# Ledger of designs, part 1: VH-VL binders against p58978

All scores and structures are predictions.

Target 1, 218 residues: p58978
Amino acid sequence: MTNTEIFNKLTNAIVTQDIAGCAKLTQEALDAGISPLDIITKGLSPGMKIIGDKFEAAEIFLPQIMMSGKAMSSAMEILTPELEKTKVEGEEGTGLAITFVAEGDIHDIGHRLVTTMLGANGFDILDLGVDVLNETVIEEAAKRKGQKIILVGSALMTTSMLGQKDLMDRLREENLRDSVKCMFGGAPVSDKWIDEIGADATAENAAEAAKVALNVMK
Positions, changes and structure headers below are counted from each chain's first letter, unless a header gives other numbers; antibody chains aren't numbered by Kabat.
ipSAE, averaged over its two directions, is called F for ESMFold2-Fast, E for ESMFold2 and O for OpenDDE. V2 adds 0.75 times the mean of E and O to 0.25 times the DockQ between the complexes of E and O.
[cut] stands for letters that were removed.

## First folded at step 2 (VH-VL)

Design al0 (framework fv_alirocumab)
Fold by ESMFold2-Fast, scan of step 2:
Structure al0 (fold): chain C 218 residues (1-218), chain A 121 residues (1-121), chain B 113 residues (1-113)
Amino acid sequence: as target 1 above (218 residues)
Amino acid sequence: EVQLVESGGGLVQPGGSLRLSCAASGFTFSSYAMNWVRQAPGKGLDWVSTISGSGGSTNYADSVKGRFIISRDSSKHTLYLQMNSLRAEDTAVYYCAKDLRYFGSGYFDLWGRGTLVTVSS
Amino acid sequence: DIVMTQSPDSLAVSLGERATINCKSSQSVLYSSNNKNYLGWYQQKPGQPPNLLIYWASTRESGVPDRFSGSGSGTDFTLTISSLQAEDVAVYYCQQYYSTPYTFGQGTKLEIK
């Protein structure tokens, strides 16, 4: 099997909600010498983008996306220990990433990937989880005034993205905007949206998110 | 039948408390954000609060923040609004309302009949 | 907060004639990334709860008659009833869902002339 062939099978396993197949293919990819990063960026992440786009278009519903999430989680259980072994130590003072999924959005898959990649690339992590109130994010940032902080939010749905605008408005009202960096991701998030709400960055996928975050914190 | 039924309204003195309930049926309750919207007699619609499908996220209008608490019980298919430190300005018909799409859409396809809350001495 | 302002406060229109209700937001409710306007319209008949007519500024809710249409973008929106029927006597509200707090216009009372 070629690397392209295995990546396509991984993508299909996510899209078809094949939990056992996804775990099996992930292990086969590792055994074939494929890096954990390539498995995520070339196999699993493309599948998550496809399923996210289908969910946004109402072509699939909550049960299907939850099952694709379980397939991703089975792969991540295998990949996380491998990523920890290859962790890049960040420069001292790289910063704290406060990670969260927008209020009203219970989709955890992309959040888990982004959080893992940030940690693997030298960030300290404060993971607030899913369905997080903007007020909670504001409070956690306010407690840590003077620290080098990046707020990392993700949203799968356009309705959850409205929370990103609300968060930016609250940061400005609380005089916290200049004390943090803000990066938002998710299927509907674009560079145009980031510019419109006055955030600092977005990234195409979870692996790119870590590189973009490092650049923003530079 | 797809419906929302409010209860718990009544007459209460300023400074008092009331708990409103909204019984949901005919849809997958836990999949949708739920809202309270009020309407003072002869006045327009005023959004009060929202709660996510999981119950993990809540948001409130500034006028009720710190006094009202929205909650839900997925096993009972019921939405609640605990109203404390009530003021005359809280007098209104309280509607529960369901978001049209999954998660928090912010536009509401299903409304209850409303329950009247009167705050007066 | 986004303030929604409707005009007129009330209007009377003859049966079969066109009714037009306007709604203005204090800031744009157009989300440029998906090119959608986060605006809806509701109908409230006496003694009844509101009923959703239109969302995304122009998308008619299932079961809503063809004579109802929404238009506009950004900050200026219009609800049109092409041929008024007796059953259309109601108060009409626009609503933005671009950001919390969700806000409604003050309402427009529509009566038969």
Scores: ipSAE 0.000, ipTM 0.434, lowest interface PAE 16.2, mean pLDDT 82

Design al1 (framework fv_alirocumab)
Fold by ESMFold2-Fast, scan of step 2:
Structure al1 (fold): chain C 218 residues (1-218), chain A 120 residues (1-120), chain B 113 residues (1-113)
Amino acid sequence: as target 1 above (218 residues)
Amino acid sequence: EVQLVESGGGLVQPGGSLRLSCAASGFTFSSYAMNWVRQAPGKGLDWVSTISGSGGSTNYADSVKGRFIISRDSSKHTLYLQMNSLRAEDTAVYYCAKDRGYSYGFFDYWGRGTLVTVSS
Amino acid sequence: DIVMTQSPDSLAVSLGERATINCKSSQSVLYSSNNKNYLGWYQQKPGQPPNLLIYWASTRESGVPDRFSGSGSGTDFTLTISSLQAEDVAVYYCQQYYSTPYTFGQGTKLEIK
C-alpha cells in the first residue's frame, strides 16, 4: 500500500482503539521503509489528536481514550528502540531535566519519547510522570535551587495547557523563575503561547526537543 | 528515483583537510538519517558517521571522532563530511548512504562513492 | 563495540548449487523488547556500491530474488543463496545496527567454481 494509505490506517487504528492492529500496522510501516518519526507524526499522532478532540467534545469518554492510549503504546513499544539507537553528541554537565505531564494517559507517550531523547543527549532525568500538580514541580525545583534545571512539561488539552501558565506564575511568585528553564509541548502549545506565558521554548516533536533543550541550556 | 551523488574527493597531504558533499534527490531528505561509510582499497566496509534527519543528532566512529564533522543542509538536500587532520589510514572510497528511516542504522541506497587519497 | 566476524573469507560454488555465508556478533544483537535482530546483509559487486539484501536478519529487501534468505538470532546468522547464479558473484557483508558504532563483517568473497 501507499504511505498515505498506511498512515490513514494507523490513524484509524488509534481512533477505533485497535491495539493489535495498531502494532501490526506500525511494524508493516517500518518494514515498508517508512521512518519511525513519519509513522508517529503522520499516522499515530493525528489519531491521538482526533481522539483527544472527541474527548474534549464529550463524544467519547475515559475508557475509549485509555484504549486509544494503549493502541499508541503498543506502537511506541515497536518504535522506541529505533529512536533509542540514535546516539546524539552529548554535553557533559548539561543539567537536569524534570519531566512531567499535566494530564492524561495517552499524552505520556510523546512525553516518554522526549524524555528518552533528553537522556540520550546528556541530561539527567527526573521523570515525575502524569497528572502532576504544579506544587510538586515547584517543590522539586526548589529542592535543587542552584543546579542547571530545565522543566519539560506536556499538555494534551486546552484546560491542562492553562496549567502551564499557572506554573509560570507560581515560579515567579516563589522567586524560582530565573533559576530554571522551561520548555512546554503538546497539541495546543504554540510559540505564541510560550511568549504569552513567558516560558523559554517549545519543540515540534521529540527529535527536535533535545536540540532545543540543549540550546536553551547553553 | 532515489539518487545520492558524492563529490569533493581527491588527493591530500597528511594533516590536510577535505570537505565531501552528497547531493540527494528523489525522497524527503529531512525525514531520513544519512550516513558516511568508507572502504579502503581492497578492504571491507567501515562506518564513519551518522546524522539524524533534523541534524540534531550525530555519531562518529572512534577513529574519526574529533577530526571529522558530519552536517546537512535541508534546503539544499545535501549531506557534508568535513575531514580534518587527515591520516594515511583515511584513504578510502567514501560512500553516502541513506538510512531506511529516522535511525534504523541499515542503508537502502548508496551513492557511487568518492575517492579520498591521503599521501605525501 | 560489537565486532562482526564472517566465515569463510572466500567461497567458490558451482552454478545452481547452494552457497552459505556465516556471520557472528561478539554480543547479542537481539533486542528483547521487540524481539528483532538488528542484523543486515549487503551485496557488493565489483566496481559498484553495496546493495541491501536482507534486514532484521531475515526480511528480504524489495526486488531481491527469493533465492536469497537470511536466518539466525542473537549472535549467529546465516545468509543462504539456494541456487547460485552468475550475477551473484560479489562480496557479501553482514552488518549490525543494534548500537553505534555500526559495524560490518570483514566480507565474504563469493566466486563461481
Scores: ipSAE 0.000, ipTM 0.438, lowest interface PAE 17.5, mean pLDDT 83

Design al2 (framework fv_alirocumab)
Fold by ESMFold2-Fast, scan of step 2:
Structure al2 (fold): chain C 218 residues (1-218), chain A 120 residues (1-120), chain B 113 residues (1-113)
Amino acid sequence: as target 1 above (218 residues)
Amino acid sequence: EVQLVESGGGLVQPGGSLRLSCAASGFTFSSYAMNWVRQAPGKGLDWVSTISGSGGSTNYADSVKGRFIISRDSSKHTLYLQMNSLRAEDTAVYYCAKGPYYRFGYFDYWGRGTLVTVSS
Amino acid sequence: DIVMTQSPDSLAVSLGERATINCKSSQSVLYSSNNKNYLGWYQQKPGQPPNLLIYWASTRESGVPDRFSGSGSGTDFTLTISSLQAEDVAVYYCQQYYSTPYTFGQGTKLEIK
């Protein structure tokens, strides 16, 4: 099958909560020579975006999202060892990446991948996990004022993406904005959105996120 | 500094209508959920309504649903509560209250309140 | 709806002594996915609007004196004032924001002995 066909099948497996099918298709994609990153960004993440949009529209409920999350996790279990093979030694003193998924969002797709790639490139990692309150992010940044810090957040739903604007506004209001760099990602996040909220960067995929983060922290 | 200033309260007759306003300043208005919380004389706090930062999502207490309409105008940095079919039980000081997030939360800032008295 | 019940309704404490106010929710306000309790505490002085003291059950709002602390999880919560000051005379309210409708406790009136 074509790469497009494989990506579409992966997307459908996430949307239909097909845990076993998602794992099988992920392995088939790897065996076909498709990069782990492309499997995630072109196959799996689009599925999580669809279910996030459906949840926002009240077309599906928490149990369906949780099951789609299990399908995603089964794929990530396969992809994580492959991502480790691309690891390169990072530079000392690169900085701290505080990684999180926006409040109201339980999708760990881009988050886990970005966190792994940042660590592989020499960042110290403070991973706050999923469904993280902006207040928690602010508190962790405030504790470490004076350190080289990049806040790395993701959101797969439009409503949780709007929380990124709230985070930027809170950083400004609490005099922390100039103390950190901010990089946001996720399916609804665009360069225009980043410009509108006054964040520092976005990246289309996790491998590029590491490169962008290194450039932002210079 | 964050400031919330309510206005529009007063004496109204049962069955009447009244619109409250809350002028907001000192923060990016459209980024935060806004709320109305009321307090009847000598009584406790009673949540009335919430509206998301964009105005796209609203919620109401059952006692006011269908009668009250919460809205906001980002260009004027103003929150509104249109109160219709007013009842004696609606008599209270109405507080404008800011949430810390786009769509939900506790109330980190409050206005000084505006008194609404529904009496014949 | 989640019903919030405070105890006691009123409390008299001597200056410098510890004051303890309890709050119970009819349903858990702990969200297991983020391990956060959607519970806040407010102080209201006569003729003034409420003022936020504590959010997420135990996080003190900026500018609130450290003698104020919150504790508890799930359905049982406590607000503690470790050394009562004259300016602490007020009515205290707990509030859940786990789900709409948001609900408050009935209030606890704190007075000096």
Scores: ipSAE 0.000, ipTM 0.422, lowest interface PAE 18.5, mean pLDDT 83

Design al3 (framework fv_alirocumab)
Fold by ESMFold2-Fast, scan of step 2:
Structure al3 (fold): chain C 218 residues (1-218), chain A 123 residues (1-123), chain B 113 residues (1-113)
Amino acid sequence: as target 1 above (218 residues)
Amino acid sequence: EVQLVESGGGLVQPGGSLRLSCAASGFTFSSYAMNWVRQAPGKGLDWVSTISGSGGSTNYADSVKGRFIISRDSSKHTLYLQMNSLRAEDTAVYYCAKSPSLYELLRGYFDYWGRGTLVTVSS
Amino acid sequence: DIVMTQSPDSLAVSLGERATINCKSSQSVLYSSNNKNYLGWYQQKPGQPPNLLIYWASTRESGVPDRFSGSGSGTDFTLTISSLQAEDVAVYYCQQYYSTPYTFGQGTKLEIK
């Protein structure tokens, strides 16, 4: 099977909520010598984008997106150990990544992926989870004023993405904006949006997120 | 039909502890933030605490911070409030309240409420 | 803390007449970036839990009769019941969710006279 065929099958497994098939195809891709990053970025993440777009368009509902999330999670359980083997050790002063999914959003697949990639690239992780109140993020940042911190937020829906602007405005209101870096991601998040809300960065996919975060923190 | 049923209220001595439970049904429990709101007899509404759907985020009113602990067990569809170092001013009906759809911005309003459970703190 | 103050404390209105309840916040609950007022209204009948009527200052909750309406912006808000029915006898609360702690007004008791 070609790599493209494997990637297309992985994408379809996510879209069709085929949990067992997704895990099987992920293992087959690894056995074929495909890198964990390519499996994620070229196979699995495209499927999550399709599902996310359908969910935002109200073509599917919460149960369907959660099942696609379970398919993704089954693949990530296989891929996480492989990603951690490539972890760069000995990089001093990388900083703390406070990771969270925006209030109103329980879609944790992209969040887990970003969190895993940040940890694999030397960040200390404080994972706040999903459906996180902006007040909680601000409180955690305020406790650590003076530390090297990046706030890493994800949103899968346009409605929950608006919470990222709210977070930026509240950071400015609390005089915390200059004490942190802010990187936001998720299907509806764009470079234009980041510029509009005055955040520091975004990344097209979770694999790129770690490289972008490292650049922002230097 | 969304249903929230509180339990665990009763009479407790000042300085004592009590644990409230809220059994949820009729919605995907793990997907919604849950709250405790109390009301002293003959008085108004007073927000106590909130917990995110995943349980990863919690917030408390200053009057209960350090004494009360909100938690949830999504597999049992149950919300909890562990109340420690109880004071006379904690006497109230405690309501379990659900935040609205996860598609709303800064959801600090409550679309469904339980019947309430009375906590009386007196010697 | 944002302090919510309602007026009047109690109000008596005849059946079919308009009832107006006011709510004032100690600071603005309008978030300029999304142009939303973080303000809700609840109805509480004796022996019952509160019931959500209005959110975002003017959006009526599903199933709430259209005689209920919310208006206002920033610090001054109004709940209006255009034609009072017997079932509307209750205490009404405004609530801000602009910032934590979430705070309620003291309540306005609505009675029929």
Scores: ipSAE 0.000, ipTM 0.429, lowest interface PAE 15.8, mean pLDDT 82

Design al4 (framework fv_alirocumab)
Fold by ESMFold2-Fast, scan of step 2:
Structure al4 (fold): chain C 218 residues (1-218), chain A 126 residues (1-126), chain B 113 residues (1-113)
Amino acid sequence: as target 1 above (218 residues)
Amino acid sequence: EVQLVESGGGLVQPGGSLRLSCAASGFTFSSYAMNWVRQAPGKGLDWVSTISGSGGSTNYADSVKGRFIISRDSSKHTLYLQMNSLRAEDTAVYYCARGKTYVYRSGSTYYYFDYWGRGTLVTVSS
Amino acid sequence: DIVMTQSPDSLAVSLGERATINCKSSQSVLYSSNNKNYLGWYQQKPGQPPNLLIYWASTRESGVPDRFSGSGSGTDFTLTISSLQAEDVAVYYCQQYYSTPYTFGQGTKLEIK
């Protein structure tokens, strides 16, 4: 099979919630000599974008999103060790990424992928998981006020995205805003929204997120 | 330059608990993964646990999973090992060791150990 | 788990002679994408903590004398001391860091004849 054919099959496995097929195709892609990064950016990530767009359009519901997330997770269990074996230049002095999914949101689709891409690009990771209270994020940032930190929050729904504004407001109120960089992602997050809440950046997808984060921290 | 100093070892009864500390100096502590490696009397080296620079990722040897907790405090430049439900087979000198890899990041499995402390003896006996 | 096996368990070598210690892994510790062997060698002198000698199978740590060298790839590795000195009396350990759990060989005790 060609690389384009295997990428299309990976994308379809995510979209059709084929957990076992996604894992099998991921291993086959690695066995064929395809780089872990290409498997993610050309195969898996496109599928996650399709499923996220469908969810935002109310064409699918929570059970389908969670199943696609499980397919993605099965692939990432195979890919994460391979990515960890790859040298990343510029890791020295990069900083700590505190990664989380907004309170009320349990979708780890973009979160898992963004967290992995940040780690692969030299960030130390403190992954707080899903459905994370803003208070928890603020507490972890306050404990580390002298360190180079970027807060990386994800929200898949417009309703959970509003929590990002609350987080920014609280960082300012507690005199922590200048101590951290803030990058927010997720389907409803736009450059206009970032400007409106006074955050530092957003990225269209997980592969871009690492590049944007590096630029923000330079 | 780089210095690692362990403390907290001693005699403890089976089923008891101890907390080991490792005070680090001479490097940017938060940028390095830290490890505990033990050595039972007359035996070889046995890896116990690792914690990433950020503290966000931890790994444990199967023999200590669920009993030992590795943690760190960047403000004090100190690594900890909380040891619970201690057994006779946990008797060993416990070394603090700095993890060095091809890259420094959370989740990395490629730590070789470039600096070691002098060790602290833990004896689990009735 | 990757099992590391050293040979011999003990070795006696005269001052100025060559010492050779072998290490075998139960599976390859060579990562094909970067062509690196995830293997290190440590020296532990009596009453002291271990000291790093070699990493990436053949890269000598800063400050380690050039009489120490590492070689091998995949599953078979060798530590060589080209001209043994009195201060080299120690136990030597190989370690794989290809995957967790990190594992060490059982150690090779090096003594003077």
Scores: ipSAE 0.000, ipTM 0.442, lowest interface PAE 13.9, mean pLDDT 83

Design al5 (framework fv_alirocumab)
Fold by ESMFold2-Fast, scan of step 2:
Structure al5 (fold): chain C 218 residues (1-218), chain A 118 residues (1-118), chain B 113 residues (1-113)
Amino acid sequence: as target 1 above (218 residues)
Amino acid sequence: EVQLVESGGGLVQPGGSLRLSCAASGFTFSSYAMNWVRQAPGKGLDWVSTISGSGGSTNYADSVKGRFIISRDSSKHTLYLQMNSLRAEDTAVYYCAKLYRYGAFDIWGRGTLVTVSS
Amino acid sequence: DIVMTQSPDSLAVSLGERATINCKSSQSVLYSSNNKNYLGWYQQKPGQPPNLLIYWASTRESGVPDRFSGSGSGTDFTLTISSLQAEDVAVYYCQQYYSTPYTFGQGTKLEIK
């Protein structure tokens, strides 16, 4: 099968919630010599975008998007070790990425992708998970004062996005703002919002997030 | 073949200067942070300095801050250590080492001896 | 700074017998998010540079014989040589890479009885 055909099958496996098929096709893509990054960006991520758009339009409901998330997770279990093999290890100046999903938000799949892509691109990772209190983020940053740190937060709901402003305010109150870089993502996050809260950057997708983070940390 | 080869060591008087070089081959030099690690005669290993793959970030042991300057030239696949205001306590074999797995050192040069004495 | 302390300073072991070297860090080197201990072990034979044996506390570097193993977590670590060979005579160092400055233990000299 051609690369285009396998990418299309991967996209369809995500959209149709084919967990076992997604894992099988991911392994076939690797066996065919396709890079882990291409499998994610050209096959899997397009499927997640389609399913997300359908969910937003109320064409599908939570059970379907959760199953698509499981299909993605099964692929990522295979891809994560391969990404680690291909990453540039030992870039000292890259720094630590503290990754988290905002308090009140439990959307995991985008966060997992961003975290994996950052790790594959040379960042050390401290993954705090989902529904993370701003206090927890601040505490972890404060423990590592003097290290190169980028805080990478995601919010997929407008209400949880407002917590990003609170995090920025808390960083200033604790005299930590100048010691970290801050990158926020998620559907409601815009360049205008980043400017308003005084953060450093935003990224629209997982592949862009790694590129933007590397640029911010230079 | 993956190799690191140091040069530039020698005898120098206290207060003097030396420039060490480390020629790298067999790997993508600009993709890895590089380090200098020293070992005084009969003593253990002491980390001296690190430089990121891009050269944009450097770090130093407190004992050498302000005196030593680490640098690299990716086009020549070469790491440097400019050593100024040398002291007797700087006497050591200086190893060039490639960073691996976020801070271990998987490839080491053979070392170059720096002796600081009158 | 994280201080690394090895024990013993030296030991003598007969050929074919087990050798055990210990390393303690003054602070935990376990990174809870990725569940990895930022600890390595090196072998330095007379007149040679150090050679990486173990990274992530227990992962053997390519080409390192399986008689070498690393164990431990947090602050307490052990390097074990299950059946000592003549070529294993060396000084062994532990190293933390959890934070800069990178620090090494003082070394353990291993000799044949």
Scores: ipSAE 0.000, ipTM 0.419, lowest interface PAE 17.3, mean pLDDT 83

Design al6 (framework fv_alirocumab)
Fold by ESMFold2-Fast, scan of step 2:
Structure al6 (fold): chain C 218 residues (1-218), chain A 121 residues (1-121), chain B 113 residues (1-113)
Amino acid sequence: as target 1 above (218 residues)
Amino acid sequence: EVQLVESGGGLVQPGGSLRLSCAASGFTFSDYYMNWVRQAPGKGLDWVSTISGSGGSTNYADSVKGRFIISRDSSKHTLYLQMNSLRAEDTAVYYCARDFRYSSGWYFDLWGRGTLVTVSS
Amino acid sequence: DIVMTQSPDSLAVSLGERATINCKSSQSVLYSSNNKNYLGWYQQKPGQPPNLLIYWASTRESGVPDRFSGSGSGTDFTLTISSLQAEDVAVYYCQQYYSTPYTFGQGTKLEIK
């Protein structure tokens, strides 16, 4: 079987919510010598995009998206160890990425990808998960004042995006703004928005997030 | 204090079963891949099995595959090894060892003190 | 499976002298994408569990004396103890963590001459 055939099967497994098949196909792709990054970008992520598009068109609903998310998660459980083999030593030098999402399961998959890519590129990770209050983020940053930290947040909706502004305001109030870097992502997040709230960066997708974060932490 | 403490070893007849436990303390147990490594008397180290932090991914040495089951209970901060169909060749001190946070395939930076399993008639 | 072979099987060295232990892997443990060697060294004293000394072929674990050093890349690795102390009497193991099954060398027994 060609790499294109494997990628198409992976995409279909995500779209059809085939959790067990997605895990099996992911392992077969690795056994065939396909890179973990190619499995994600050429096989799995296209499936998530299709499912997202169907949800926006109201062709599917939350239960189907959650099941596709589980299929993606089963693949990521296999791929995360392989991606870590590309990791530069992060015990000293690169810094800590505190990763979080304000809302929702669709954000959870994108968030997990960003978190994994940051870890694979030498960052130590503190993953706060989803539905995270700004106060929790502030507390974790304050505990580690003086450490090299980048806060990495994701938002899919305008309401979550407004929460990013509140987080920036809180960092200033707590005298923590200068001690951290801030990178935000998600569909509504733009370079103009980043400039308006005074954050440091955004990335178009999870694959670019690590490169952008490394540049910000120079 | 970060530590691992094994228990459950003992004398077992060939064909018998035994369950080992490894109690973890001083670190966020669920973040780490965990391993079992064994050492036969007077011999070297042999890797037995690994389990992911969530427990969703496991792997085994060919010699124990189908007979041993690795599992974990995050609420009890405990790693387990269920050993079935035991053979004389399984006689060894069994160590639990901590792998890297978030992924397998790393160095083992924390080891328990070991528990002796003797399979003999 | 990756086979790890150590040499010598045993070594006797006088206090204050240099000890050298070699480890060879049957295939490369260097991951080209991150340029890291997935190789570690452990020290085991009688009745005790193994203790990590070196990881990534040459990085000393916290608390390990600087007389211990690791070198090598790909398939050939060396552990050096620059000035042997009495507490260094132990069996030393190399280990690859490049792929499962994780494999160890057969061990090198280090004794005082």
Scores: ipSAE 0.000, ipTM 0.421, lowest interface PAE 18.1, mean pLDDT 82

